# Ledger of designs, part 13: VHH binders against o67189

Target 1, 350 residues: o67189
Amino acid sequence: METTIFQFQKTFFTKPPKERVFVLHGEEQYLIRTFLSKLKEKYGENYTVLWGDEISEEEFYTALSETSIFGGSKEKAVVIYNFGDFLKKLGRKKKEKERLIKVLRNVKSNYVFIVYDAKLQKQELSSEPLKSVASFGGIVVANRLSKERIKQLVLKKFKEKGINVENDALEYLLQLTGYNLMELKLEVEKLIDYASEKKILTLDEVKRVAFSVSENVNVFEFVDLLLLKDYEKALKVLDSLISFGIHPLQIMKILSSYALKLYTLKRLEEKGEDLNKAMESVGIKNNFLKMKFKSYLKANSKEDLKNLILSLQRIDAFSKLYFQDTVQLLRDFLTSRLEREVVKNTSHGG
Key: E = the ipSAE of ESMFold2; O = the ipSAE of OpenDDE; V2 = 0.75 times the mean of E and O plus 0.25 times the DockQ between their complexes.

## First folded at step 4 (VHH)

Design a20 (framework vhh_etentamig_d1; at its last look DockQ between E and O 0.01; V2 from the best seeds 0.00; counts 0 for: pae E 3.7 > 2, placed apart)
Fold by OpenDDE, look of step 5:
Structure a20 (fold): chain B 350 residues (1-350), chain A 119 residues (1-119)
Amino acid sequence: as target 1 above (350 residues)
Amino acid sequence: EVQLLESGGGLVQPGGSLRLSCAASGFTFSSYAMSWVRQAPGKGPEWVSAISGSGGRTYYADSVKGRFTISRDNSKNTLYLQMNSLRAEDTAVYYCAKDRYSSGWFDYRGQGTLVTVSS
């Protein structure tokens, strides 16, 4: 039976399960990390990590045996990373897999957590040794959270600290972080630190703390200008944003989010769906934002939006893979667009 | 300190008209877009209209388009909302808000003025 990481976390720390071996996998790795952090805190010196790509078969079994045989009076938690690599080392020998399964099945005094850095496919889960583990242990999944769930989690965190956040401020924070849990955690922590006492966090306060946005510079202005194809002004605003210390990745996240939403909306519109309903389905509920998005849709063709998305993906890839300057890449992108616009205007005027 | 003070609200019959005003201080008024937002009893805030800093561009929610007109006098640091053909659904507290670069986010808002449309 597959259990969510939330349910598992709740039950594990309140009513420990009878099973001793667990597989942790999923799309939201942050949730798994959070669980493991709590686990480490609970077990302290009795928390052990094994790396499947670094250990030999003999070392692996020794480690599991020592944890099971020399069972001193204290329960241990063993976390195994890169288990897939370990399996590859074991090869295709059926006997070795059987030995592995036997060892895992005989774990009685300790907990073993097999951690995957991605969501496992059904085929992987139905193959040995995971199939057997699922029978005598547990499969835990960290699924992608809905935007609403993420919002609730953030609100809960603030409430736990006695902080009230205005709805607009919260939405702003969520949008800026692109609902990324890791980024949200960092920003929320900053805001909590800022709000040392029971305070109401306003939109203005959140803006000042999260991204040091000056009164005269706003990321959304940049996005607005870009989507409305005012590239010259967008370049100027970009420079200002960077000068004020706004990280280019934050700009990219918002822009990418908007571009993807717009592309989705354009497709839905082509299918004859109601645009207002479509906007709500992608999380646009504010009337002002609806108005803005309508203007963006009017200003951009489906092809324009597709090209924008591809360009943004390219910038992201070059930044991450080749460590290129994200700001320069954005400038180049805007400059290229501006040049194209000038050429179009000169060819029609003539 | 940024201050926004709304006025002009009151009781009006359906089909009637009202003009709201907002006096702004504590910032360079002409440099910022301004918005009207409203909140009806039991409902969340709803954006109504926005105007660019220069007054050259105006925006309206679909619910008020053709009935409401937003304007501003930068020499007086004042924002206006002319409301015509008022409906019961327009009943709400109306707030003036400093619109940060037409982003849909507001830095500041006033205390609001109540508009009641009732027969």
Scores: ipSAE 0.046, ipTM 0.453, lowest interface PAE 3.4, mean pLDDT 84
Fold by ESMFold2-Fast, scan of step 4:
Structure a20 (fold): chain B 350 residues (1-350), chain A 119 residues (1-119)
Amino acid sequence: as target 1 above (350 residues)
Amino acid sequence: EVQLLESGGGLVQPGGSLRLSCAASGFTFSSYAMSWVRQAPGKGPEWVSAISGSGGRTYYADSVKGRFTISRDNSKNTLYLQMNSLRAEDTAVYYCAKDRYSSGWFDYRGQGTLVTVSS
């Protein structure tokens, strides 16, 4: 079967389909993440995430057939990312590809969701194994929404909270985010919180509160919490990011970029350089991000930033060269930092 | 009271070798993992290598793997870094570091030892 993410979202949770294997692809990745969020809420501990670049063929097949140990034979929702990398590992070997198709066709106990981070081309969908998946399973597409539909969704969210948005404020918000639903969700939530008592949202207010973080939107909250040393909340957000298919290496890349920029800013500050000009030199040009980076600089000493950089490099090496789990290394790092903050706070008199 | 004293740096030609030493005091040396970290002029710090408290496990950054060897002598409270096939990019001040929280903190208070790789 072929269907849209909207139709699939409506039917899956009310009248579950007979099909067990689904490909989720498309331009509106936020809609896929919304579906996966509801799926995780429904399945809880029976929601399993797999990475196609890391998992072996045998481990993958085992994961598809295993049911929950707790709760008898209760089904699992198995979500696999980077499936293209898994296919590359199988190569052009006919027997391996035929086995994969047979295993997928015979899934009876669980639901399997193959998630792509972009819209698949017609050639990919008409090629194996996706051609066969279309016959016994489902292809679910998250097509790009029209600008008018996105605008109405945003207006509806404000109306639900009793907030009236001025036309120029709304247009600014839509243009600032480039009509990106993930960025709009974050900005709308901030603006709703800000406007709680006012009930009218003006352009000036949107300009003060909203910002565009196109490349970092999916991990910005995590990085913000970590750099402000709220390690408890950072741990919780990390688990959410992983469950929604944000690759650990993407989190590492963004965090490393921020750490290096902050370290550079500390050095320029010590040399007496103008902080605003220094921020622009490392690519921090947005006024909201400049404000955030000032907060990060206050929260972190030069020694804190050196140690963050060294720890991230060590995590990267351990995951790539010694096959240790990146997510577990990040959790260990955050737990270690939390323990250090506790010790530091109790030791201020020493 | 933790003291770490690095030594053994110097000027060496590309392809040459150096052995760095770190004399540790003020803590139970054998109970802690130890690392080597470096900082090149005008660049940020870089983690180079780590060794477990017993010496049974060693780890290396990709940039030095196969060229550098970390080792320790717990009876002498001394950490070593054997550096072979040195490159211009290895030019840095090298510091030994105590791993305070296993995976989260590097305590490196020493002066470091300068390694300059130049023709």
Scores: ipSAE 0.462, ipTM 0.843, lowest interface PAE 2.7, mean pLDDT 83
Fold by ESMFold2, look of step 5:
Structure a20 (fold): chain B 350 residues (1-350), chain A 119 residues (1-119)
Amino acid sequence: as target 1 above (350 residues)
Amino acid sequence: EVQLLESGGGLVQPGGSLRLSCAASGFTFSSYAMSWVRQAPGKGPEWVSAISGSGGRTYYADSVKGRFTISRDNSKNTLYLQMNSLRAEDTAVYYCAKDRYSSGWFDYRGQGTLVTVSS
C-alpha cells in the first residue's frame, strides 16, 4: 500500500494494519520523526533501532528473525536507518536481493520500519526491494506541506486550547519561523503557555515571546530556559531536540558562549563598568538580546555561572576525550540542577 | 562542615614540576569524586582534572593531559595534583573541589594555592 504519514499515523495506532513492513520517506522529516517518537513511546523496551551502515548481514537477518527455541516473545518495532548503506553492503547479486525480500515478506509478529532521510523518487520506489515492500507492506510518504496547510495546522492547535490569535500576530509568527514545523511547534507551545489564562494573542505578545528564526532557534530556547532556571521545561526541550537530531555539540557551544559572556559581565559589573557598554564589549548589541541577558544576570549569581562554566567544560571533556554520552551527561546535569532548585525553595518550618 | 585546604603552590621555572595537595575534612572523603580547578588572573575558571572516589578513574582537560597526574590517598583524606613540564599558561590559583553531584556541581573551595610559572 501507499499512504500519507498523516493517514498512516491515524490508522496505525487505532486499527493497526495487517502489513508488517513499511518504508517511511519524504520531504517533511519532522512528521516522520513525530511518528517514530510515538512509536517509541508505544513499544518502550521493545523498540529496536538498526543502523544499516553499522550492522552485518548476519546481524540484520538475526534482528528480523522470529525464530524462538523455547517460546514466544512480545511484538517488537524494528526501526532501520541508513538502509541504503546496508543495500550497498549487500551487493548487486540477484540471490542476495531475493533473500532480503523473502525475509521482509515473512515478518509475521514484529513491525519493521525502513526510514529514509529524504523523499524517494519514483524510480527508487519501483526498484527492488522497495517494489516488493510496496506490495506486501507499505510505502508511507511525508510530503512537504503548503504554507496555507501549515497556517491551518497552527490555527488548529491554538483553537484546540481556546486561544484567539490575531491575524497579523499569526502571520508574524509564521514568517519568523520561516514556516518550519519544528520551530513552529516550539514557538506555538511557548505562546500557548503564555496565553493559557488570557486566551488572546496579539502581535506585541508574539514579538515578546518568540524571537528570530534561525538554524539555532530551538537550541536558543533550551539555553534560555536553562539560564532562567526552568530546568523542568529545559529537560523536556532537550529531549525533543535530541529526538529530532540536533547535535549536542551545538547545544554545548551556545550554552558555553552564553555562560562565559554572563560571567564576564558579572566581573565587569564588579569593576564598575556600565552594563550596556559591558554587554556591547562581549558582542551583545541587539536590544532584545540585552533584555534577555539582563534577565539571565538577575537569575544567576556569579557562583552559579562559575559552576555552570566548570560543568560544561567537564561535560565537553568527558564527551570528547573519554567518550561518554554527551546527551546523558546533559540530562544528569539538568536533573541535578532541578533537584538543587527544589532544595533551595524548601523551608524549615513554614 | 566541609573543609578543603590547598597547599604546595609556588614559583617554578618552565619545564619544572610541582605537587599540589588538598587536605579534606568534614565528609567521608572516599565516597566523593574530587576535582582540581584553576583560575588565571583576568580569565574565567578552568576545570583541570577529576578523580573518582576510589581513585580508579581519572580525567584531564586537554590542556594538561599527559603532563598532570591527579591522585588521592583515602587513608589520609588527601587529594594530589602532580604537575610536570609546566608552562607559563599553567600560572593560576589552583582550587580543590568536592563533586557533590556526579552531573557536575562543584561544592566548596578553599583559598586556593598560587602556582606561578615564570623564567
Scores: ipSAE 0.297, ipTM 0.774, lowest interface PAE 3.7, mean pLDDT 82
ESMFold2 (binder alone), look of step 5: mean pLDDT 84; pTM 0.860

Design a21 (framework vhh_surovatamig_d1)
Fold by ESMFold2-Fast, scan of step 4:
Structure a21 (fold): chain B 350 residues (1-350), chain A 119 residues (1-119)
Amino acid sequence: as target 1 above (350 residues)
Amino acid sequence: EVQLVESGGGLVQPGGSLRLSCAASGFTFSSYAMSWVRQAPGKGLEWVAAISGSGGSTYYVDSVKGRFTISRDNAKKSLYLQMNSLRAEDTAVYYCAKDRYLSGWFDYRGQGTLVTVSS
């Protein structure tokens, strides 16, 4: 049997195949990891991992044929990593390869999964022992999914949770993540949690959740909040970063880098340069980061960015020349910005 | 209580090296495969490297093969990541993670350690 990981994952848990030995390979490793996660959930204590570079020949053969010694279910899922290293250890002699093939062909009590960390070429699949595995077992390939298939996969995940996603919200999410399955998994899970009771996701909600404070406080979240002028949350995140032992210099370097890139983009925009090309010229290639930087540009005038750069330069100078606490200087800056917004809002609302 | 505490991150120039450490407690360290995962600016969590419970077997994503080396000291209950030939795209918060079955789903991620690769 030859099939895709997507089809294999869809059917394995509902209509288990007659084949007992499978090769999992391909360029989309995330899909293999997803399958193995579900496999571990199903088999629990009967999920066994073998490392081909560590395991002896006899231990290997025993593990493939062994039944559960704890009683109950006799079936195990045996997952093999570094199989190529096991083959090297076994030797390249015909008799040893024939023994391995015979043992694999006669697996009846367990499911065996041979995992590769890359896509195997036709010459590798046509060589023993994989040539024989293709005849009595299955070759499962984790190909990169088309954008349309990724869209359907995401839509299905929301539908399974009873969540209705607006078309523009879905398109924004896909573009935000650049169709990266790992990033998409994380964002989809956050959005499912957010929409757990309401059961509807609009474009505005997706935009809000994408810019919300993450579970794990990190310097990129701090920079995001500061550049979006959420000074109150930025202050709280800064305190958390310092509590975690993040060095103030690292915070300053990332913030300074972002401010300088944004200022450069403002200048290029004034000269009539294409914004997307301008972003790529300053190293912003990912669709998610491009969307973030578009938000930062919208939230900040050229004068705002100039003043931010000058303030950061002053903080750096004061910490170096006068040995003043960089964290306190940064807190003072944020507090000053928050106070100015309060005064501005009072004047506007009065 | 399971705890994982990462350290060793910092600011480094392209081509430089850093060694990350993770101190584990609250579980039988040698019984679990361990992983390093990272989160770059504006991106989700990316699995980087894994090591078996004994330390005899390792697994890496293609982008770091030949540059990064994962290792462990079971007596000290510590996990390490030696990062050589660092690139700007390696800039991320690095987390150590408990990953018994190499499923890509991680238990008990710590606070992380920030690695910034900039000239």
Scores: ipSAE 0.019, ipTM 0.489, lowest interface PAE 7.9, mean pLDDT 79

Design a22 (framework vhh_7uia_1)
Fold by ESMFold2-Fast, scan of step 4:
Structure a22 (fold): chain B 350 residues (1-350), chain A 119 residues (1-119)
Amino acid sequence: as target 1 above (350 residues)
Amino acid sequence: QLQLVETGGGLVKPGGSLRLSCVVSGFTFSSYAMAWVRQAPGKELEWVSSISGSGGSTYYEDSVKGRFTISTDNAKNTLYLQMSSLKPEDTAVYYCAKDRYSSGWFDYWGQGTQVTVSS
């Protein structure tokens, strides 16, 4: 079956489907996260997370068939991340893929949720094993919400707290966040705390409290300082961003994007490609950004960029197990870099 | 209210073994995934291993697979990390961590236990 995350979330907990295996994918990751949070609350001890990049084939099949031994429901909710990496480990051997499909088709005592962190293309959904999963299980899509629907969700949150928000203030908030649900959640929570007495929220108040339009603090300043190896200032800016309610995933997304572009530029430069043409090929068309990226390339070796990418992958892997702790991991990363510089500068050795 | 207390660290020679323990209190142990996370001097946090709330599923960082074993004793509210074939690069402070259920997906760390592997 094919359905939306809204319909699935509404019905799963009241009228559970016959299907036992589901693929969760889409642009609105916040909605998938909300569903999984509710799922974890319902299943408690019987909520199990599998990491496709780490789990062995036999451990995977055992986990899918495992049930609670003591009291209550014997059924588990099994959530699978990095399923693509598990598929790579199985390789192209037809017999192994057929075994996987057979196991997934015959999961009777568990619900299995295969979670993707982006929207899957039709080609991926039409390829095995997802093609077979679509036939006996469900494909659940978290499509980008219309601007009107996002607006109504925000209005509902304010009304639940007895807060009236002026139309200009609401439009400003929506534009400021680019209609991003994760950012809207953080900004709406800050505004609710500010206006706890059934106050009318004005445009001036939203501009002051939101702070995400502040010219003095933004994600790009943090990324700039980190890539220029000014770790002390980067730590201070990171603390400010978090204080203003900027989502850790947004910080990670921008930083990862920049690191990958820089690494690609180093490879193209190594192959003799013109740097200006190479920058345009990765979407850097503005003369100001070209200047910034040249500074980043000068400050970082190919090895520095490779190590940054690997460190970001480790932060991502850990934060997926315990997401919302990404800030602590970033702070520790920066602090470790800063401490190494201090040790180098104060050490006297031959 | 919530406490995670790690013990079992120490000094060992390369190729040696240690067992780390983490006693948890103030929450229902079997309702949360538990993890071991380490931090070597001058390095970022590195996830080492995790175990599901049921104890039925275990996960390992590639560098420790086949050498480390994570396990639980639900009756004692205790998480273990059995470490064998230890290497100098395993030198770190080891932290026990839980996923914070009622407030979403957060870590809660213990005080840490030092493991030093040197000849």
Scores: ipSAE 0.000, ipTM 0.113, lowest interface PAE 20.2, mean pLDDT 76

Design a23 (framework vhh_7nfr_2)
Fold by ESMFold2-Fast, scan of step 4:
Structure a23 (fold): chain B 350 residues (1-350), chain A 119 residues (1-119)
Amino acid sequence: as target 1 above (350 residues)
Amino acid sequence: QVQLQESGGGLVQPGGSLRLSCAASGFTFSSYAMSWVRQAPGEGREWVSSISGSGGSTYYADSVKGRFTIARDNVKNTLYLLMDSLKSDDTAVYYCAKDRYSSGWFDYWGQGTQVTVSS
């Protein structure tokens, strides 16, 4: 069978499948780790980890077939990492590959999970032994989730705790984390603890609690300050974001997305399009984001946005071509903008 | 609570070798990719190397490929960086970082350990 990690996680613990051998792969590694954590909790002493680069062939086959005596003979959950290295160890002899496939096909006492730390290509999935595993077992994929699915997952977590989230608060949280599932888990847990007994989460509360270790640490605030031309504060927030482990490529992607949307909105404005309809056409459907984008459009000319886009493209190119760090190039960009603003204020009388 | 503690830094001559260690606690170490990131004086942070949760997949920046080796011991919850053929340009504070998806997105950093390469 082929299924998603969401469907698999939903059914495995309530109506376990007849299949006993599964391949877990995909882009959203966090979802695989979440499944494995729940699996470890359920199986306890019967949760076994094998490393394909270290294990011998005989130990491998024994681990797949033997059951635990804990509380009587019970099935194990056997989790295999570095399966590719185990395959290299088996070599090229047809009989060894046939033995492996036969052993996997005949697993009946345990559940076996072959875990990959990346998304497998179609070529790998159609090659042995995974081709055979797909026929008698399951291929479970942790695909990159759509923004809509991530939004629904977050809403469900709040709803399970009896918490209602204002639409603006939810949208801010999603933008703040860039739809990153691991960041969302951390922030949702903090917000659930905060909202316990209050049952309503407002935008003000999310702003107070999210990244509450530092009031100035969030990607959305950085983008907001930059687009409103508060470069001095933007520099301080950038340094905080990097200190808290926010990747510079994530900052660049969000900023570039906003700049391109704003430039598109300027073009649509020139054509006489309704601003609200234009915003919806570029994916800005939430009233909070519409309000922010109206502020950004007021603060930036079409030429300002064009120059921002070109500067971001140059930062990306220089990082790759001249071995320069993206963060330093971004700091240089902001410092240059700040210096120009100071010169303008001095020249025009402040 | 996640904690990452680096050690093993020091002063070495060009062409020398050094081994950095990072002791991890507060999370299931074997379930996460780990990375080394460095910051030279007056420079931004530069990604150096990453290793998958199992240790089976390793990735290196072009500037260190062939000279540095990343490794991990999941029994001891320890990450290592073996640095060979050190150059003056390798002078930096080296940080242990918890990688989210082996994609270079880091959620936790250690305090850092200073490496100085000079004659």
Scores: ipSAE 0.000, ipTM 0.157, lowest interface PAE 19.8, mean pLDDT 78

Design a24 (framework vhh_7xy4_2)
Fold by ESMFold2-Fast, scan of step 4:
Structure a24 (fold): chain B 350 residues (1-350), chain A 119 residues (1-119)
Amino acid sequence: as target 1 above (350 residues)
Amino acid sequence: QLQLVESGGGLVQPGGSLRLSCAASGFTFSSYAMAWVRQPHGKGLEYIATISGSGGSTYYSDSVKGRFTISRDNAKNTLYLQMNSLKPEDTAMYYCAKDRYSSGWFDYKGQGTQVTVSS
C-alpha cells in the first residue's frame, strides 16, 4: 500500500489496517511527528522506540514479535529510527537482507513504523528491503503542503475550539511564521489558551499574544535603537530588558539575525536586486518590519554591518570560552560605540 | 522552565566554518538525546544531526555527512555543531532540539540562530 500521511492519519486510528509494517518519510516532518504523538497517546506503555544504530539484529526481531506483558498479550506500536544504520550493521550479504524481509513480512502481533527524517528517493524505495515492504506493508509519504492547505488547517483548529479568527489576524499569523507548521502549532495553541472565553480573535489580539510582537517588543526597541546608532538609549533599554528577565542570549540571537539579514540585503542591493523581493527572501514579510529595515539600511554601511556581525561573534565566543558575562560584553560593545561617536564628533575642530 | 538558547550563527563565505552552541537549562541534560535541525527561508524543517545522551552515538543527514560534527559537553549543559565546508544551501535558521525523533522536539525547540553562507 502507498498512501499520504493525511489519509493514513484519518484511517489508522478508526479502521486499523491489516498491514503491520509501515515506512514514514517525506518533507513535512511535522506531520509525521504529529502522527507519532497521537500513536504514543493511544498505545501508552505499549509504545516502544528502537534505535537502529544501537539495537542488535536479534533484539530487533524479538521486539517485532513481543506483545505487552501488562494487561495480557496486547499489541505494541514499535517505532524504529536510524533504520539505515541498522541496515549497515546487517551488511550487504543477500541472506541477511532476505531474513530481515521474511521477519518483517511475518509481523502479525504488533505494528511496526520505520521512520525516516527526510523524503526517500525513488532509488531507495525501489531497493530492498523497502521494495518488499511496499508489497506487504505500507509506504506513507508526508508531502509538503500548499499555503492554502496550511491556512485551512489553521482555521479548522480554531473552529474546533469555537474560535473565529478575523481574516487580517489569520494572514498576519501565517506571514509571521512563514507558513511553518511547527511554529503555527505553537502560536495557535497559545492563542487558543488566550481566547478560552472569547469567541473572536482580532488582529490586535494576535499582535499582543504572538511571539513575533508582544514578547519581543522591548527587544525590538533595543535592536532598533542600536541599528539606528542611538547607543545611549540602547544601553538604558538593555538594562531594562535584563531587569525584566529577558535572557542575554535571546537579545544576542535577535540582534545577530537582524545584522545578518541587513548584510545580505546590502549585498543584494549592490547587485541591483529589487529590495522588497530581497527582504521577503530573508524572511522580512511584515510591512512594519520592512519599513524599519529600510531605515537600518540607510543608517548602516556594509562595513558597519560586517563589523557588527564580527563583534557579536566575538561576544558569543568570549562568553562561552572565557565564561565572561554576555550582558557585560554587550554593554562594553555599546559603550565603545558611544565613546567612538563622541570622539569622532569632538575631533572635528572649530 | 525548560530553555534552549542557540548562538554562534553568522555570515560566512562558501567553504568557511562556524561552530554553533546550544545552552540548555531546566532539565537533566545528560538524560536526553539532542538534535540540530534547520529551516531555510520559506521551506520546511530539515533534521541535521542527533547525539545520544552520553555522546556515544551520532546520526547525520546525508546533506551534511563529512562536513558537520555534532558534540556535547554534559558538564556545561551545552550542545555544539561544528560546521565545515559551508555551502550556500546551508543558509538557514538553525535550532537546538530535545528528544531525538520524539514528539517533544516541537515543544522544546529553541529560538534559533541564523547562518548565512554568501559571497
Scores: ipSAE 0.000, ipTM 0.180, lowest interface PAE 16.9, mean pLDDT 77

Design a25 (framework vhh_etentamig_d1)
Fold by ESMFold2-Fast, scan of step 4:
Order: structure tokens, then C-alpha cells, then sequence
Structure a25 (fold): chain B 350 residues (1-350), chain A 120 residues (1-120)
């Protein structure tokens, strides 16, 4: 099947398709990210991200057939990035490509999403393995939207919340954002929160609110939840922070600072240093923060902190040197930690 | 059980070269990404380099890019790190690690590591 991201998003979550393997590509990458965010929300712990440039052939095939590790044969949503690099590893080997096509054709237990960061050309789509995927799976395209279509989407979103937007207010908002869907999402959400149900949104209000600095969540709440191993709440707070425009680098910076301080404190504790004196040596002088850090030290082993530090360094390197999405990498890390804690707790009969 | 044994460290002068090896056993080596991690005296751990299970993709920390080369020989279950143009700041204990990054997973590095000292 061949379809648009709009039709696919609507039908997938209401009447799931029989097809199990999908290629997501297109010019409007924001629409693909929106679909994947809803997919992650629906599948939760059963949402798995794979990187085609890193994964082995056998690991890849196992992930396509493997059911959820969370207590049953629940289907997973398997999302694959850098699939072109995976194909390069298979090279010109006809037998290996035929095996890949056969494995993809026989996916029954999971949904598989092959994500491209650009619009695929006709040549790529007519070449294997995508040619075969089009026959037994689906090709989903996120085409560039016209200004009129973007305007209608914004109007619909306000109307769904019972908010009437004045024509001049709407035009100002569209021009201010340059019809950029990501910026429009952030501004529309702020305006919806401000206006509440059954209000009229005026140009004066849009001018006032669109440039306001309003913080609904604290980065330190995210860090606190993560260090206390409440990964489920941490994921929810992370999504809120990003939705409200908090830069991923700010989150990474604070988290990295805390992880390094905690690791230093573990080392000093092992050497028999007084914990209160050790905390002061790393800049923790406030009694409330000292209490927090004592809780973090109890919740995390030295190995946990080493792993966190290394994972954050890898996320930073991959986002800066290999242009991968910092937020998605951080979500993948948190999801993996959540999975491990669930397995640990169920293994102990809890 | 996973076993990782690092070797090849030693004393080297600035600008010199060393090749580290890691012998792996207890798991299907070719099915896992592998990494090199180092820890300098008195500092926290630092991720240095990673390689995919097939060896087709390699990744480096900015601090070593262009100077270090990670490679693997899946027929020998061995991981390598070729270190060129060594600097005093490369002084550290180097560990190889079974890397499950693709699942958002953590490092599993075991063993004593191998000490690299860059001085004089």
C-alpha cells in the first residue's frame, strides 16, 4: 500500500492495518515525528528503536520477530533509523537481500517502521528491498504542506478546544512562525493553555503570549525523577519540557553535571571521606540539596553512575558528530532503563 | 558468562603509538557492538570509540577522532584500538565493553583494563 502520513496516522490508531512493515519518508519530517510520538505513547515499553548503521543482521531479524519482554507475547512497534546504512552492510549480496525481504515479508508479531530523514526518490522506491516492501507492506509519505493546508490545521486545532481565533491573530501567528509546523505547534499549545475553553483569542493576546517566557516544568524535576529511577515519570516530564521549548542541551548539561558530582561522591565515600565534607567539595552546600544527593547516592550504584555518564557522553557525541536526535536518544536510554527495572522487579516477584 | 580481557597497554612517549587488544568470550561476539572506554586517574569514565557488530560502522569521541582507529576480527573474537599521535591526556586505564547502545542499553565492561601511560 501507498498512503499519506495523514491518512496513515488516522487509520493506524483507529483501525490498524494488516500490513506489518512500513516505510516513512517525506519532506515534512515534523509529521513523521508526530506520528512516532503517538506510536511511542500507544506502545510504551513495547516501542523499540534500532539504528541500522549499528545493528547486526541477526540482531535485526531477532528484533523483528521478538515479542515484548514485559510478561507476555504483546506486539512491539520496532522503529529503524539509518536503514540505508544497514543495506550498505548487506552490499551487493543477492542472497542476503533476498533473506532480508523474506524476513520482512514474514513479520507477523510486530509492526516495523523504517524511517528516512528525507523524501525518497522514485529510483530508491523502485529498487529492492523497498520495491518488495511496497507490495506486502506500506509506503507512507509526509509531503510538504501548502500554506493554506497549514492554516486549516491550526484553525482545526483551536476549534477542537473550543477556541475562536480572530483572523488578524491567526495571520500574525502564521507569519511570525513562517508557517513552520514545529514552531506553530509550540505557539498553538501555549495559546490554548492561555485562552482556555470558550475564549476568543485576539491579536493583542497572541502578541503578548507568543513572546512570553513561561516555565510550566522545571528541568530539575526531570533530573530528580531520573536519578531516583522513576523513569516512567521522567519520560513524561521530558516530553513536557521539550513541548514547552526547553532546549535538550540544557537538560543534558544539568544531568551530566549531577552524574559527575555523584560519581565523585561515590569515590570519596569509598575512600572513607566524610560525606557532608565531600558534598561541600563538589559545590553542594545547601542542606536541602545535600539531602537530595544522599537519596541519589542510595538509589544509584557506582556502576549505575558510570553507565549514566558514558551513555550521556555517547548521546552528546552522536547528536553533535553524527547528527542524531538528542531527545530521541535520551528517550531510548530512559526506555531501556525502565525495561531493565521492570524485568528486575518481576524477577524478584514484585 | 561474559569475559573480556584487555592487553597492549604500556609506557609510550608523546606522539607515539600503541595497539590495544580485547579478547572476548562467553557470547556471540559478531552480534554485539563493542566500545572502548577509558578512565584517567582521578577522573570519571570517558567513552572513546564504538564499532558495530559487523565492523561496518565506527564512532569516535571528538577528543580522539582522527588519531584512534577501532577495528575488530570476528573470526578471532578480538577487538582492537590503534592509538596514534598519543598525548599526555590519553593516559588512562582502557576497558573494552560489550555495547548495547542500539537498545538504549548500558555498557557491560568487565576485567582489569589495560594501563596506557603517555609521558616523557
Amino acid sequence: as target 1 above (350 residues)
Amino acid sequence: EVQLLESGGGLVQPGGSLRLSCAASGFTFSSYAMSWVRQAPGKGPEWVSGISGSGGSTYYADSVKGRFTISRDNSKNTLYLQMNSLRAEDTAVYYCAKDRYLSGDWFDYRGQGTLVTVSS
Scores: ipSAE 0.130, ipTM 0.660, lowest interface PAE 6.6, mean pLDDT 80

